# VHH binders against (R)-2-hydroxyglutarate dehydrogenase (hgdH), part 34

Target 1, 331 residues: (R)-2-hydroxyglutarate dehydrogenase (hgdH), of Acidaminococcus fermentans (d2rju7)
Amino acid sequence: MKVLCYGVRDVELPIFEACNKEFGYDIKCVPDYLNTKETAEMAAGFDAVILRGNCFANKQNLDIYKKLGVKYILTRTAGTDHIDKEYAKELGFPMAFVPRYSPNAIAELAVTQAMMLLRHTAYTTSRTAKKNFKVDAFMFSKEVRNCTVGVVGLGRIGRVAAQIFHGMGATVIGEDVFEIKGIEDYCTQVSLDEVLEKSDIITIHAPYIKENGAVVTRDFLKKMKDGAILVNCARGQLVDTEAVIEAVESGKLGGYGCDVLDGEASVFGKDLEGQKLENPLFEKLVDLYPRVLITPHLGSYTDEAVKNMVEVSYQNLKDLAETGDCPNKIK
Below, E stands for the ipSAE of ESMFold2; O stands for the ipSAE of OpenDDE; V2 stands for 0.75 times the mean of E and O plus 0.25 times the DockQ between their complexes.

## First folded at step 12 (VHH; framework vhh_7xy4_2)

Design v1 (from u7 with R98K R101E V102W; at its last look DockQ between E and O 0.84; V2 from the best seeds 0.00; counts 0 for: pae E 2.5 > 2)
Fold by OpenDDE, look of step 12:
Structure v1 (fold): chain B 331 residues (1-331), chain A 122 residues (1-122)
Amino acid sequence: as target 1 above (331 residues)
Amino acid sequence: QLQLVESGGGLVQPGGSLRLSCAASGFTFSSYAMAWVRQPHGKGLEYIATISYSGSRTWYSDSVKGRFTISRDNAKNTLYLQMNSLKPEDTAMYYCAKTIEWDESGYTYDYKGQGTQVTVSS
């Protein structure tokens, strides 16, 4: 079976190849994303495609795939919004996704951003990199063991984040729509209002549900402690970006760390140095450095996460091909 | 055995109100987010409201937002849906559902009740 893998970076290629030893696919890995007709046409002669985030299997590209004789559409992501699933089904494409990969990859990044904001390391290192070694009042910090950390979403990623913060000595509270068992030793489950009221740091690890809208709203922010830190390494849509900007500007938020943006495809993956961003909200976020820290969706950009995504994707394909079904089939 | 039993449906005029109830048994009700879904005649299932396990958070579809209120009494193992300002388009079979997962595509449930019919007509 011939498999085209999109958005593969050079550092990831060895992982794709190593994992393939067990499957024996004829794989082609390309750095290109599925975002144009040309990139869709790359699938000529291939039986399957493996997509990533910001690959758009829209109607146009799906039609191209159908015309070319592509049989299977895989995404190595938990999210599937980039795929017109209904149309793909109409066209008869079996599809599969990766519901979970390394929770540590994302959790650790979230913790990192939180700590950078808490200890003002982005601010200080940016100054020392310019040979300014003066100590100022802004650099004065709280220790995390004296903080209450709120975790919104206590799934796999949220639990790991909670564990890490707990290990650092913080008081950890969390909120989830379900009662989560087995976390009592490191996290106390409470209401969202209590999280907002008590937390010095809040990290979001909830899924985005379109019908529910953003979790971080003006009301959400209003209820937070003055000077509290907010981190979002989940989905950009979970945050009212404008509200967050206002909160940071006013000092309501002491800092905001994010690995995702609502509309991130317009900027992430691009070198736009020296250019004005088209989205004025993104421009403002960038301007708020070092109070706002943006990573370009790096949560899963780790050796372990990539390995997991690739392995599961290859297995999904195998199962679909052999049985017509797989545990991670997009239904 | 897991059971969800809906009640409270009926015929109501436009602008009227109804309160639905769902009696839950056979599982730890207080541990699970619950949802209301509805199915108009000849149409598919529509998600309309969800409530967290503790009742501290609620979500609504745009179609019912501002008019419907989901609530729960964990001590009574009961889920409620207060429906105000009812419209003809709200006519449907209403189901209580036990949710098991949240993801970016929505929620999933592993069980729903027999349903209660709501008819809004002049």
Scores: ipSAE 0.174, ipTM 0.652, lowest interface PAE 2.3, mean pLDDT 93
Fold by ESMFold2, look of step 12:
Structure v1 (fold): chain B 331 residues (1-331), chain A 122 residues (1-122)
Amino acid sequence: as target 1 above (331 residues)
Amino acid sequence: QLQLVESGGGLVQPGGSLRLSCAASGFTFSSYAMAWVRQPHGKGLEYIATISYSGSRTWYSDSVKGRFTISRDNAKNTLYLQMNSLKPEDTAMYYCAKTIEWDESGYTYDYKGQGTQVTVSS
C-alpha cells in the first residue's frame, strides 16, 4: 500500500519510519501541505494520504484525488474542519482522524510559558542577549510553591497541567463543566469564580464551543487577581484578544502566554520578519513581548505526540483497508 | 437502563410560556453537563442550551437567548427549561440530552430522551 504523508518535517522522518516497521507501508513523506492543485497531484500513484491541519482537502483537491485513484484519506489531527467531509463522503472516500495523542505535550508547553512569565526568564534573557546583565526589580519573582494555580478545563490536558504544577509545590485548583473524580491528590475542583479570585496563574485547557463563546472575557479578567498570569494553549477563540491586550497594558495581567490565536492561520507557519502584521491585534501582542509570549501552535510538536499521531494513522489505514471501518472513522 | 423522560410540552399561544422538565435515571445526574435540543418538523436537531454539572454555568443558542432559561435540581435528578415569550418558530419536539464529551466538534450526546412536543400557534 503506497502512502503519501504531507507536512512532514525532517525531524519527524525517523518517527514515521520507526512506526512503519509494524505496518510495512510504502511511505513517502513530503514537507509540502495539501493546498494547491500541484500538491494534490503529488498523490499520483498513491493509495492513501495522511494530512495535517494545514492541508486543505477542498472540493478541487478531492476531485483530483478521486481522478488519481487515491482510496483513503487520513489526517494526523484531532480537528477535521480542513476536510470537506460531506463532499468526500459523496466521492466515496473513507476517512479517519486522531482524536487525541499527547496531553503531556500541550500541558508541558503551558507550564513552560507560565514559568517563563513567573520567573521573568524571557524578559531577563532578552536583555542578556543584548549584553545587559543589570538585575532590576521586575526580575524579582514569587516562587511557584507560594502560588495558587487555577486550571480551567480538567480534561486529560488540564489534569496533566494540574499534576505538574502540584509536583512543583503549587496549590492547584480547577474548574470543569463535569464533576471530575479521582483528582483529589493534586487538584481541588472549585467554581470558576473561586479560580478567578484565588489564582496567581490561570491556565486554560477547555475546548472552544461556538455556542458557549469565549471563556476569557473582560469580566473574567476583571475578576482575576491583579498581576496574575494567564496562559492559553487550548484554542484561540477562548480568549477576547483585545481584552487581554488591554489587561497586559494596564498591568492587570502580569503576563500572558499563548500557543494559539484566533485567526492564527494568517501568521503561524510564516516568516514575517521585518513586516507589519495584517492583524493589528497580533501586531500589538508581538510588541508586548516579553510580557506576552507567543509560540506558533507548537503544543503537539513533540516526539511522543508525533509518534502517537503516526501510529494511530497507520492503524486507522490498516483497519479501513482490512474491514472498511475503524474506531476513528470520520462519520 | 439510562432514561431521560421529558414532559411539560403542549399547545400555547404566541407570547406564552411553558416549563419543560426532564427526569433522569440510570446514571449519576449531578456529575454530568446536560443539554436541551429541539427538532422542528422536517428539520434537523437544533442546539438550545447547556448547563454544567453543578448548574453554575449555562449557555444558550442565539435563537433563544434572553427568552429561555435552563436549570437543574440535582437532588431531584431533574433538568428544566423555562420558555418565555414563545414564538411560532419555537414549535418543535424538545429533547433533553446527557453529554459525555466536550471537544472541538461540540457536545457529544451519550443519550437523548423521547422528547416532548411544543406547539406555538394562534
Scores: ipSAE 0.432, ipTM 0.799, lowest interface PAE 2.5, mean pLDDT 92
ESMFold2 (binder alone), look of step 12: mean pLDDT 84; pTM 0.850

Design v2 (from u7 with R101E V102L; at its last look DockQ between E and O 0.66; V2 from the best seeds 0.00; counts 0 for: pae E 2.3 > 2)
Fold by OpenDDE, look of step 12:
Structure v2 (fold): chain B 331 residues (1-331), chain A 122 residues (1-122)
Amino acid sequence: as target 1 above (331 residues)
Amino acid sequence: QLQLVESGGGLVQPGGSLRLSCAASGFTFSSYAMAWVRQPHGKGLEYIATISYSGSRTWYSDSVKGRFTISRDNAKNTLYLQMNSLKPEDTAMYYCARTIELDESGYTYDYKGQGTQVTVSS
């Protein structure tokens, strides 16, 4: 079976190849994303495609795949918004996704951003990189062991984040739609209002549900402690970006760390140095550095996460090909 | 045995109100998020509202937002749906459902009641 893998970076290629030893696919890995007609046409002669985030299997590209004789569409992501699933089904494409990969990859990044903001390391290192070694009042920091950390969403990723913060000595509270068992040793489950009231740091690890809208709203922010830190490494849509900007500007938020943006495809993956961003909200976010830290969706950009995504994707493909079904079939 | 028993349905005029109840038994009610779903005649199941296990958070579909209120009394093992400003399009069989999963694909339920009929008609 011939498999085209999109958005594969050079550092990831060895992982794709190593994992393939078990499966024996004829794989082609390309750095290109599925975001144009031309990139869709790359699938000529291939039986399956493995997509990533910001690969868009829209109607146009799906039609191309159908025309070319592609049989299977896989995404190595938990999210599937980038796929017109209904149309893909209409065209008869079996599809599969990766519901879970390394929770540590995302959790650790969230913790990192929180700590950078808490200890002002972005600010400090940016200055010392310019050979300014003066210590100022802004650099004065609170220790995390003296903080209450709120975790919104206590799934796999949220729990790991909670564990990490707990290990660092913080008081950890969390909120989830479900009662989560077995976390009492490192996290106390409370209401969202309590999280907002008590937390010095809040990290979001909830899924985005379109019907529910953003979790971080003006009301959310209003209820937070003055000077509190907010981190979002989940979904950009979970945050009212404009509200967050206002909160940072006013000092309501002491800092905001994010690995995702609502509309991130317009900027992430691109070198736009020296250019004005088309989205004025993104421009403002960038301008708020070092109080706002943006990573370009790096949560899963780790050796372990990539390995997991690739392995599961290969297995999904195998199962689909052999049985017509797989545990991670997109329904 | 796990049971969910809906009640409170009936015939109401447009603009009217109804309050549905769901009596839960056979499981630790307070540990589970709960939802209301409805099924219009000849149509598929539609999500309308979810409430967290503690009742501290609620979510609504766009179709009912601002008109319906989901609530719960964990001490009574009862789920409620206050329905105001009812419309003919709200006519459906209403079910309470135990929610066990929430992800980007939506909600997953592992059990629902027998339902109560709501009919909105002039």
Scores: ipSAE 0.694, ipTM 0.884, lowest interface PAE 0.6, mean pLDDT 95
Fold by ESMFold2, look of step 12:
Structure v2 (fold): chain B 331 residues (1-331), chain A 122 residues (1-122)
Amino acid sequence: as target 1 above (331 residues)
Amino acid sequence: QLQLVESGGGLVQPGGSLRLSCAASGFTFSSYAMAWVRQPHGKGLEYIATISYSGSRTWYSDSVKGRFTISRDNAKNTLYLQMNSLKPEDTAMYYCARTIELDESGYTYDYKGQGTQVTVSS
């Protein structure tokens, strides 16, 4: 079975190869994303493709895959919106995704951004990188053990974030649309209003559901404590970006960290140094550094997350090829 | 055995009101987010409203915002849908649904009842 893997960075290659020892596929890994006719045509002679979120399996590219004889479409992502699922089903492509890979990877990044904002390390290290070692009042910090940390969304990732903050000595409260059992040792489940009222740090780990809209609205921000820190490493659509910018500019938020942006494809993965960003809200967010920290969708860019994504994708392909089904089939 | 039993449907003139109820049993009702969905004849399921486990948060589809109100009584294991200003396009079978969390994929419904018919006269 010949497998073309898109969007593979050099550091990930050993993981793809090591995971393949259990499967024996004939793999080719390319750094390119599926985004043009040329990159779709790379699949000539391949039986299967493994995509990433910046790969676009649109009608044009799916038509090319069908003509080339590609049989299986895998994506090493939890999101599947980059695939025209209805058209792919019409063309007869079995598809599978990776619903879970490493809650720790994402939770740890959120904790890291929160701690960088709390302890002012982006501000301070940017100054010491220029040989300025003067200590000023902005560097004075509250220790996290004296903070209340609010976790919005207590699924797998949110629970890991809660456990990490608890392990650091914080008081941890959280909110979810479900009653979450088994968390009492590290998190008190409360209402959203109580999270907003009490938290020095809020981290967002809820899914985005179009019908529910954004969770971080102007009203959400108004109810937060003055000078609190907000972190979103979940989905960009959960946050009203204009509202966050206003809150940082006014000092309502002491800091904002994110690994995601609504519309991030226009900037993430690109070197835009020296250029004005097309999206004016992103331009404003970048200008608010170091009170605003942006990582470019790095949540799953870790050894364990990549290993799990690749291993599950290889297993999904095996299951589809052998039985026509798999637990992670895109239906 | 998990049971969701809808009631309160019927025939209503345009502009009228109905209150739907859903009696839940066989699970810890107060731990679950709950939803109403509907199926117009010959169409797929349409999302109507969701309520969190405590009732503290509610969400509505754009088609019903301002007209419908979801609520729950956890002491009675009952979910409600108050439907006001009914329109002919609200004609459908209405289902009470239990939600479950998919990891990063959001929510899905793992059980719905047999439904109650709402017909808004033409």
Scores: ipSAE 0.503, ipTM 0.830, lowest interface PAE 2.3, mean pLDDT 92
ESMFold2 (binder alone), look of step 12: mean pLDDT 85; pTM 0.869

Design v3 (from u7 with R101T V102Y; at its last look DockQ between E and O 0.85; V2 from the best seeds 0.00; counts 0 for: pae E 2.5 > 2)
Fold by OpenDDE, look of step 12:
Structure v3 (fold): chain B 331 residues (1-331), chain A 122 residues (1-122)
Amino acid sequence: as target 1 above (331 residues)
Amino acid sequence: QLQLVESGGGLVQPGGSLRLSCAASGFTFSSYAMAWVRQPHGKGLEYIATISYSGSRTWYSDSVKGRFTISRDNAKNTLYLQMNSLKPEDTAMYYCARTITYDESGYTYDYKGQGTQVTVSS
């Protein structure tokens, strides 16, 4: 079976190849994203495609795939919004996704951003990189063991984040829609209001449900402790970006770390150095450095996460091909 | 045996109010998020509201936001839905449902009651 893998970076290629030893596909990995007719046409002669985030299997591209004789559409992502699933089904494409990969990859990044903001390392290192070694009052920090950390969303990622913070000595509280069992040793489950009231650091690890809207609202922010740190490595849509900006500007938030933006496709993956961003909110976020830290959706950009995504994708394909079904079939 | 028993449905005029109840038994009610869903005649199941296990958080569909209130009494193992400003389009069989997943695809339920009929008509 011939498999076209989109959006594969050079550092990821060895992982794709290594994982393929067990499957024996004829794989072609390309750095290109599925975002144009031309990139869709790259699938000529291939039986399957493996997509990533910001690959758009829209009607146009799906039609191209159909014409070219592509049989299977896979995405190595938990999210599937980039696929017109209904139309793909109409065209008869079996589809599969990767519901879970390394929770550590995202959790560790969230913790990293939190710690950078807490200890002002972004601020200090940016200064020392310019050979300014003066110590100022802004650099004065709290230790995390003297902080209460609130985790919103206690799924796989949230639990790992909670464990990490707990391991660092912090008091960890968390909120979830469900009662989570087995976490009592490292996290106390409380209401969202209590999280907001008590937390010096809040990290978001909840899923985004369109009907529910943003979790981080003006009301959310108002209820937080003055000077508290907020981290979002989940979904950009979970936060009211404008409200967060205002909160940072006013000092309500001591810092904001994010790996995701609402509308991130317009900027992430692009070198826009020296340019004004089209989205004025993004421009403001950037201008708020070092109080605002933005990583360009790197949560899953780790060796382990990539390996997991690739392996699961290959397995999905195998199962679909052999049985017509797989545990991770997009229904 | 797990049971969810809805009650409180009936005929009401547009603009009227109803309060639905759902009595839960056979499981630890306080440990589960709960939801109300409805099914209009001849239509599919529609999500309308969810409440967290503790009752501290609630979510609503756009169709009922501002008019309906989901609540729970864990001591009584009861789920409630206060429905105000009812409209003809709210006519449906209403079900309480035990929620087991919360992810990007939304909510998943593993158990649903027998339902109670709500009819909004002049």
Scores: ipSAE 0.614, ipTM 0.852, lowest interface PAE 0.7, mean pLDDT 95
Fold by ESMFold2, look of step 12:
Structure v3 (fold): chain B 331 residues (1-331), chain A 122 residues (1-122)
Amino acid sequence: as target 1 above (331 residues)
Amino acid sequence: QLQLVESGGGLVQPGGSLRLSCAASGFTFSSYAMAWVRQPHGKGLEYIATISYSGSRTWYSDSVKGRFTISRDNAKNTLYLQMNSLKPEDTAMYYCARTITYDESGYTYDYKGQGTQVTVSS
C-alpha cells in the first residue's frame, strides 16, 4: 500500500517511521497541505492519503484523487469538516478519522494555562525577561489547594484535567450533559450553576455542538465568581469572544486562557508580528496579555498525541483495506 | 426492554398549544440526556430540543426557541415538550429520543419511540 501523508513536520517524521514498523506501508511524508490542485496531484501513484485539519478535501481535490486512483481517504484528526463527506461518499471513497488521541496532551495544556494565570507567571516572567525583579501586589497568588476548580465537560479530556487538579490538592467539581460514573475519587459532579457559583478556575472540555451553541455566554460569565479564571482548550465556538473580552476588561474575569479561537484559521500558524490583525476581537485579546494567554492550537502537538493519531490512522487503513470497514469509518 | 412511548399529539389550530409526553422504561432514565426530534412528511429528522440528565440545562433549535419548552420528571421517568404558538410548519411526527453520546459531529440517538403526530392546520 502506498500512503501519502500531508502536513508532516520534521519532528513528527520519526514517529511516522516508528509506527510503520508494525504495518509495513510504503509511506511518503510531505510538509505540504492538501489545499491546491498541485498538492492534490502529489497523490499520483498512491493508494491512500492521510490528511490534517489544514487539508481541504473539497470537490475539486476529490475529483483529482478519483482521477489519480486514490482509494482511501484518512485523516489524523478528530474533526472531519475539512472533507466534503457527502461528495466523497458519492465518489465511493471509504474514509476514516481519529476520534480520540492523548487526552493528557490537551488537559495538561489547560492546567498549564490555568496555573500561569493563577500564579501570574506570564506577567512576572515577562518583567524579569526585561531585568525587572520588583515584586508587586498583582503577583500575590492564591494556592490552587485553596481553590475550587470547575470542569465543564467530563469526557476523557475533562476527567484527566480533573484528576490533575485533584492531584495538586484543589477541590474539583464538574458538569456534563450526562451522569458520569466512576469519577467520585477526584471530582464531584454538580450542576452548571454550581460550577459557576463556586469555582475560582473553570476549564472547558465540552465538544461544540451546533444545537447546544456556545457554553460561555454573557450570562455564564455574569454568574462566575468575581476575579475567577477561565480556560478554553476545547473549541473556539464554545466561547462568546466579545463577552470574554468585556469580562476581562471589567475585571469580572481575572484571567482567560485559550488554545482555540472561533475563526482561528485567519491567524493560527502564521507569523503576523508587527501587523494589525484583521479580526478586531483577536487584536483585543492579544492586547490583553498577560491577563489573556493564547496558544495557537497546540493541544495535540505532543509526542503521545502524534503517536496516537498516526497509529490509529495506520490501523484504520489496514481495517478498510482488509475488510471494507473499520470502527472509525466516517459515515 | 427499552421503551419510549410518546403521547399528546393531535390536530390543533395555528397559535394553539400541545403538551407531549414520553414515558420511558427499561433503562435508568435519570442518567441520560433526552431529546425531541420531529419528522415532517417526506423529510428527514429535525432536531428540536435536548435536556440534560438532571434537567438543569436545555437547548433548542432556532425554529422552536421561545415557543417550545423541554422538561423532565425523573421520579416519573417522563420527558415533556410544551409546544406553544404552533405554526403549520410544526406539523410532523414527534419522537422522544435517548441520547447515548455526543461529539463534535452531533448527538447520537440510540433509540427513539414510535412517535406522536402533531398536525397544525386551519
Scores: ipSAE 0.486, ipTM 0.820, lowest interface PAE 2.5, mean pLDDT 92
ESMFold2 (binder alone), look of step 12: mean pLDDT 85; pTM 0.868

Design v4 (from u7 with V102F; at its last look DockQ between E and O 0.60; V2 from the best seeds 0.65)
Fold by ESMFold2, look of step 12:
Structure v4 (fold): chain B 331 residues (1-331), chain A 122 residues (1-122)
Amino acid sequence: as target 1 above (331 residues)
Amino acid sequence: QLQLVESGGGLVQPGGSLRLSCAASGFTFSSYAMAWVRQPHGKGLEYIATISYSGSRTWYSDSVKGRFTISRDNAKNTLYLQMNSLKPEDTAMYYCARTIRFDESGYTYDYKGQGTQVTVSS
C-alpha cells in the first residue's frame, strides 16, 4: 500500500515512520500541501493520501486523483471542510478523518497562556532577555489557587483544562450547552452569566457553530470581571477580535491569550518580521504584547497529538482497505 | 426506548401563528440540548433553532429570527416552538431533534422524531 502524506514537517517524520512499523505502508512524506494541480500530481503511483487542513481536495484535485488511481483519501484532521465530500463520494472515494486527538495538547496550551498572563512571565522574560532585571509592580501576581477559573465548553478538552486548573488549586466553574455529569470532583457546572461574573480567568473550549455566531462578544466582555484574563485556543471565529482589542486597551481584560485568529491564514506560518501586517486588527493585537499573547495555531503540534493523528489515519486506512468501512469514515 | 413525538402542526394563513410541541421519553431530557429542524417538500433538512439543556441559551437561523421562539419545560420533558408571522416559505415538515456532541468542533443530531406538517397558505 503506497501512501502520500502531505504537509509533513521535518520534526514529524520520525513519528510517521515509528507509527508505520505496525502497519508496513510504503509511505512518502512531503512538506507540500494539496493546493494546486501540480501537488495533486505528486500522487502518481500512490494508493492513498493523508491530507491536512491546508490541503484542498476540490473537484480539480479529486479528478486528478481519480485519473492517477488513488483509492483512499484520509485526513489527519478533525475538520473535513477542505474536502468536497459530495464530489468525492460521486467519484467513489472512501474517506476518513481523525475526530479526536490528544485533548491534553490544547488544554495544556490554554493553561500555559493563562498562567503566563497571570504571572507576567512573557513581560518579565522579555525584559531579562534585554538584561533588565528590575522588579516592578506589574510583576506582582495573584496565585491561581486564589482564582476562580471559568471554562466555557466542557467537552473533552474543556474537562482536561478544568482538571489541570483544579489540580493547581483553583476554584473551577464551567458552562456547556449540555448537562455534563461526572465532573463534580473538579468543576461546578453553572450558567454562562455566572462564569462571566465570577471568573478571574476564562478559557474557551466551545465549538464554533456558524449559526450561533461568536461566543465572546462585546456583551460577554462587558459582563466579565474587571481585569480578568481570557484565553481562546479553540476557534478564532468564537471571538470578536475588535471587541477584545478594545477590552484590553481599556483594561477591562487584564490579558488575552490565543492560539487562533479569525483570518489567521494571512499571518500564521509566515515570517513577517519587520513588516506591517495586512490585517490592521492583527497589527493591533501584536502591538498589545505582553498583555496579548499569540501562538500560531500550535495546539495540536505536540508529540502526542501528532502521534494520535497519524496512528488513527493509518488505522483508518487499514480498516477501509480490509473491510470497506471504519469508525471514522466521512459520510 | 428513546422517543420524540411532535405535534401542533396544521394549516394556517400567512401572518398567522402556530405552536409546536415535542414530547420526549426514554432519555434524560433535561441533560440534552435540543433543536427544531424542518424539511420543505423536495428539499433537505434546514436548521431552525437550538436550546441549551437548561433553556438559558437559545439560537435561531436567520430565516426565523425574531418570528420563532424555542423553549422547553424540563419538568414535563417537552420542547416547544412558537411560530409567529408565518410565511408560505415556512411550509415544511418540522422535526424535533436531540443534539449530541459530534467532536470538539461541533454537534450533530442522533435522533429525530416523525415530524409534524406545517402548511402556510390562503
Scores: ipSAE 0.651, ipTM 0.887, lowest interface PAE 1.6, mean pLDDT 93
Fold by OpenDDE, look of step 12:
Parts: sequence; structure tokens; C-alpha cells
Structure v4 (fold): chain B 331 residues (1-331), chain A 122 residues (1-122)
Amino acid sequence: as target 1 above (331 residues)
Amino acid sequence: QLQLVESGGGLVQPGGSLRLSCAASGFTFSSYAMAWVRQPHGKGLEYIATISYSGSRTWYSDSVKGRFTISRDNAKNTLYLQMNSLKPEDTAMYYCARTIRFDESGYTYDYKGQGTQVTVSS
């Protein structure tokens, strides 16, 4: 089976190849994203495609795939919004996704951003990089063991984040829609209001449900402790960006770390150095450095996460091809 | 045996109010998020509202926001739905459902009650 893999970076290529030893596909990995007619046409002669985030399997591209004789559409992502699933089904494409990968990849990044903000390392290192070694009052920090950390969303990623903070000595509280068992040793489950009231650091690991809207609202922020740190490495849509900006500007938030933005496709993956960003909110976020830290959706950009995504995708394809179904079939 | 028993449905005029109840048994009610869903005659199942296991958080569909309130009494193993400002389009069989998944794909239920009929008509 011939498989076209989109959006593969050079550092990821060895992982794709290594994982393929078990499956024996004829794989072609390209750095290009599925975002144009031309990139869709690259699938000529291939039986399957493996997509990533910001690959758009829209109606146009799906028609191209159908015309070219592509049989299977896979995405190595938990999210599937980039695929017109209904139309793909109409065209008869079996589809599969990757519901989970390395929770550590995202959790560790969230913790990193939190710690950078707590200890003002972004501020200090940016100064020392310019050979300014003066110590000022802004550099004075709390130790995390003297902090209460609130985790919103106690799924796999949230639990790992909680464990890490607990391991560092913090008091960890968390909120989830479900009662989570087996976490009592490292996290106390409480209400969201209690999380907001007590937390010096809050990290978001909740799912985004369109009907529910943003979790971080003006009301959310109002209820937080003055000077508290907020981290979002989950979904950009979970945060009212304007509200967060206002909170940082006013000092309500001591800092904001994020790996995701609402509308991030317009900026992430692009070198826009020296340019004014089209989205004024993004421009403002950037301007608020070092109180605002932005990583360009790097949560899953780790060796383990990539390996997991690739392996699961290859397995999905195998199952679909052999049985017509797989555990991760997009229904 | 797991049971969910809905009650409180009936005929009401537009603009009226009803309060539905769901009695739960056969499982640890306080450990589970719960939801109300409804099915109009001849239509598919529609999500209405979800409440967290502790009752501290609630979510609503756009169609009922501001009019319906989901609540629970864990001590009584009971789920409630206060429905105000009822409209003819709210006419449906209403079910309480045990929720087992809450993610980007939406809500997943593993058990629903027998339902209670709500009819809004002048």
C-alpha cells in the first residue's frame, strides 16, 4: 500500500520510517500541508493519506482524492475539524484519527510555561542574552512548593500535569466534569470556583466543545487570585483572548502562557519577524512579552508524541484495509 | 440494576413552566455527570443540558439557554430540569442520561431512562 504523509518535518522523518518497518507500507513523506489543490494532487497514485493539523480535507481536496483513487484518509490528530467528515463519508472514504498520544508532551510544556512565568526566566534570560545581568525587583519569585496549582480538566494530560506539579511540592487541586478516581494522592478534586479562588497557577487541559464556548471568560478571570498565572496548552477557543489581554494589562494575571491561539493558523508555522500581525489581538499578546509566553503549538512536537501518532495511524490504516473497521474510525 | 426514572412531564401552555425529575438507582449517582436529552416526535435525539458530578458546573444547548436549569441532589439521587418559558418546539420526550464522556466529539451516554413526555400547546 502506498501512503502519502503530509506535513512531515525533517526531524520526524526517521520516526515515520522506523515505525513503518513493522507495517511495510510504501510511504512518501512530504513537508507540504494539504492546503491547496496542488498539494491534494500529490496524492496521485497513493492509496492512503495521513494528515496532520492544518491539513484541510475540504470538499475540493476530497473531490481530488476521489478522482485520484485515494481509498483511505487518516489524520494523526485527535481533532478532526480540518476534515469535512460528512462529505468524506458521502464519498465513501474510510477515515481514522488518533484520539490520544503522549500526555507528557503537552503536560510538560504547560508546566514549563508556568514555571517560566513563576520564576520570570523569560524576562531574565532575555535580559542576560543582551548582557544585562542586573537583578531587579521583578525577578523576585515564589517557589512552586508554596503555590497552589489548579488543574482544569483531569483527563490524561491534566493528571500528568497535576502529578508533575505535585512532584515539585505544590499543592494541587483540580476540577473535572467527572469524578476522577485514583488521584487523591497528588490532586484534590474541587469545584471550579474553588480552583479559581485558591490557585496561584491555573493550567487548562479541558476539551473544547463548541456549544459550551470558552472556559476562560471575564468572569473566570475576575474570580482568580490577583497576580495568578494562567496556562493554556489545550485549545485556543477555550480562552477569551481579549479578556486575557485585559487581565494581563491590569495585573489581574501575573502571566499567561499558551501553546494555542484562537485562529492560530494565520500565524503559527510562519516567520513573520518584523511584520505587524494581521490579528490585533495576536499583536497585543506578542507585545506583552515576557508576561505572555506563546509557543507555536509545540505540545505534540516530541519524539514520543510523534511516534505514538505515527504508530496509531499506521495501525488504523492496517485495520481499515484488512477489516473495514478500526477502533479509531471516524464515524 | 441501573435505573433512571423520569417524571414531571405533561401538557403545558406556551410560556408555562415544568419541572422534571429523574430518580437514579443502581449506581453511585454522585460520581457521574448527568444530562437531559429530548426527542421530538419523528426527530432524532437532541442534547439539552449537562451537569457535572458534583453539580458545580452546568452546560446547556443554545436552544434552551436562559430558559432551562439543570440541577441535582446527590443526597436524593435525583436529577432535575426546571423548564421555564416553554415553547411549542420544546415538545418532546425527555430523557435523563448518564454521561460517560465529555470531549471534542461531544457527549456520550451509556444509559437513559424511559422518558417523560412534555407537550407545549395552546
Scores: ipSAE 0.672, ipTM 0.874, lowest interface PAE 0.6, mean pLDDT 95
ESMFold2 (binder alone), look of step 12: mean pLDDT 85; pTM 0.866

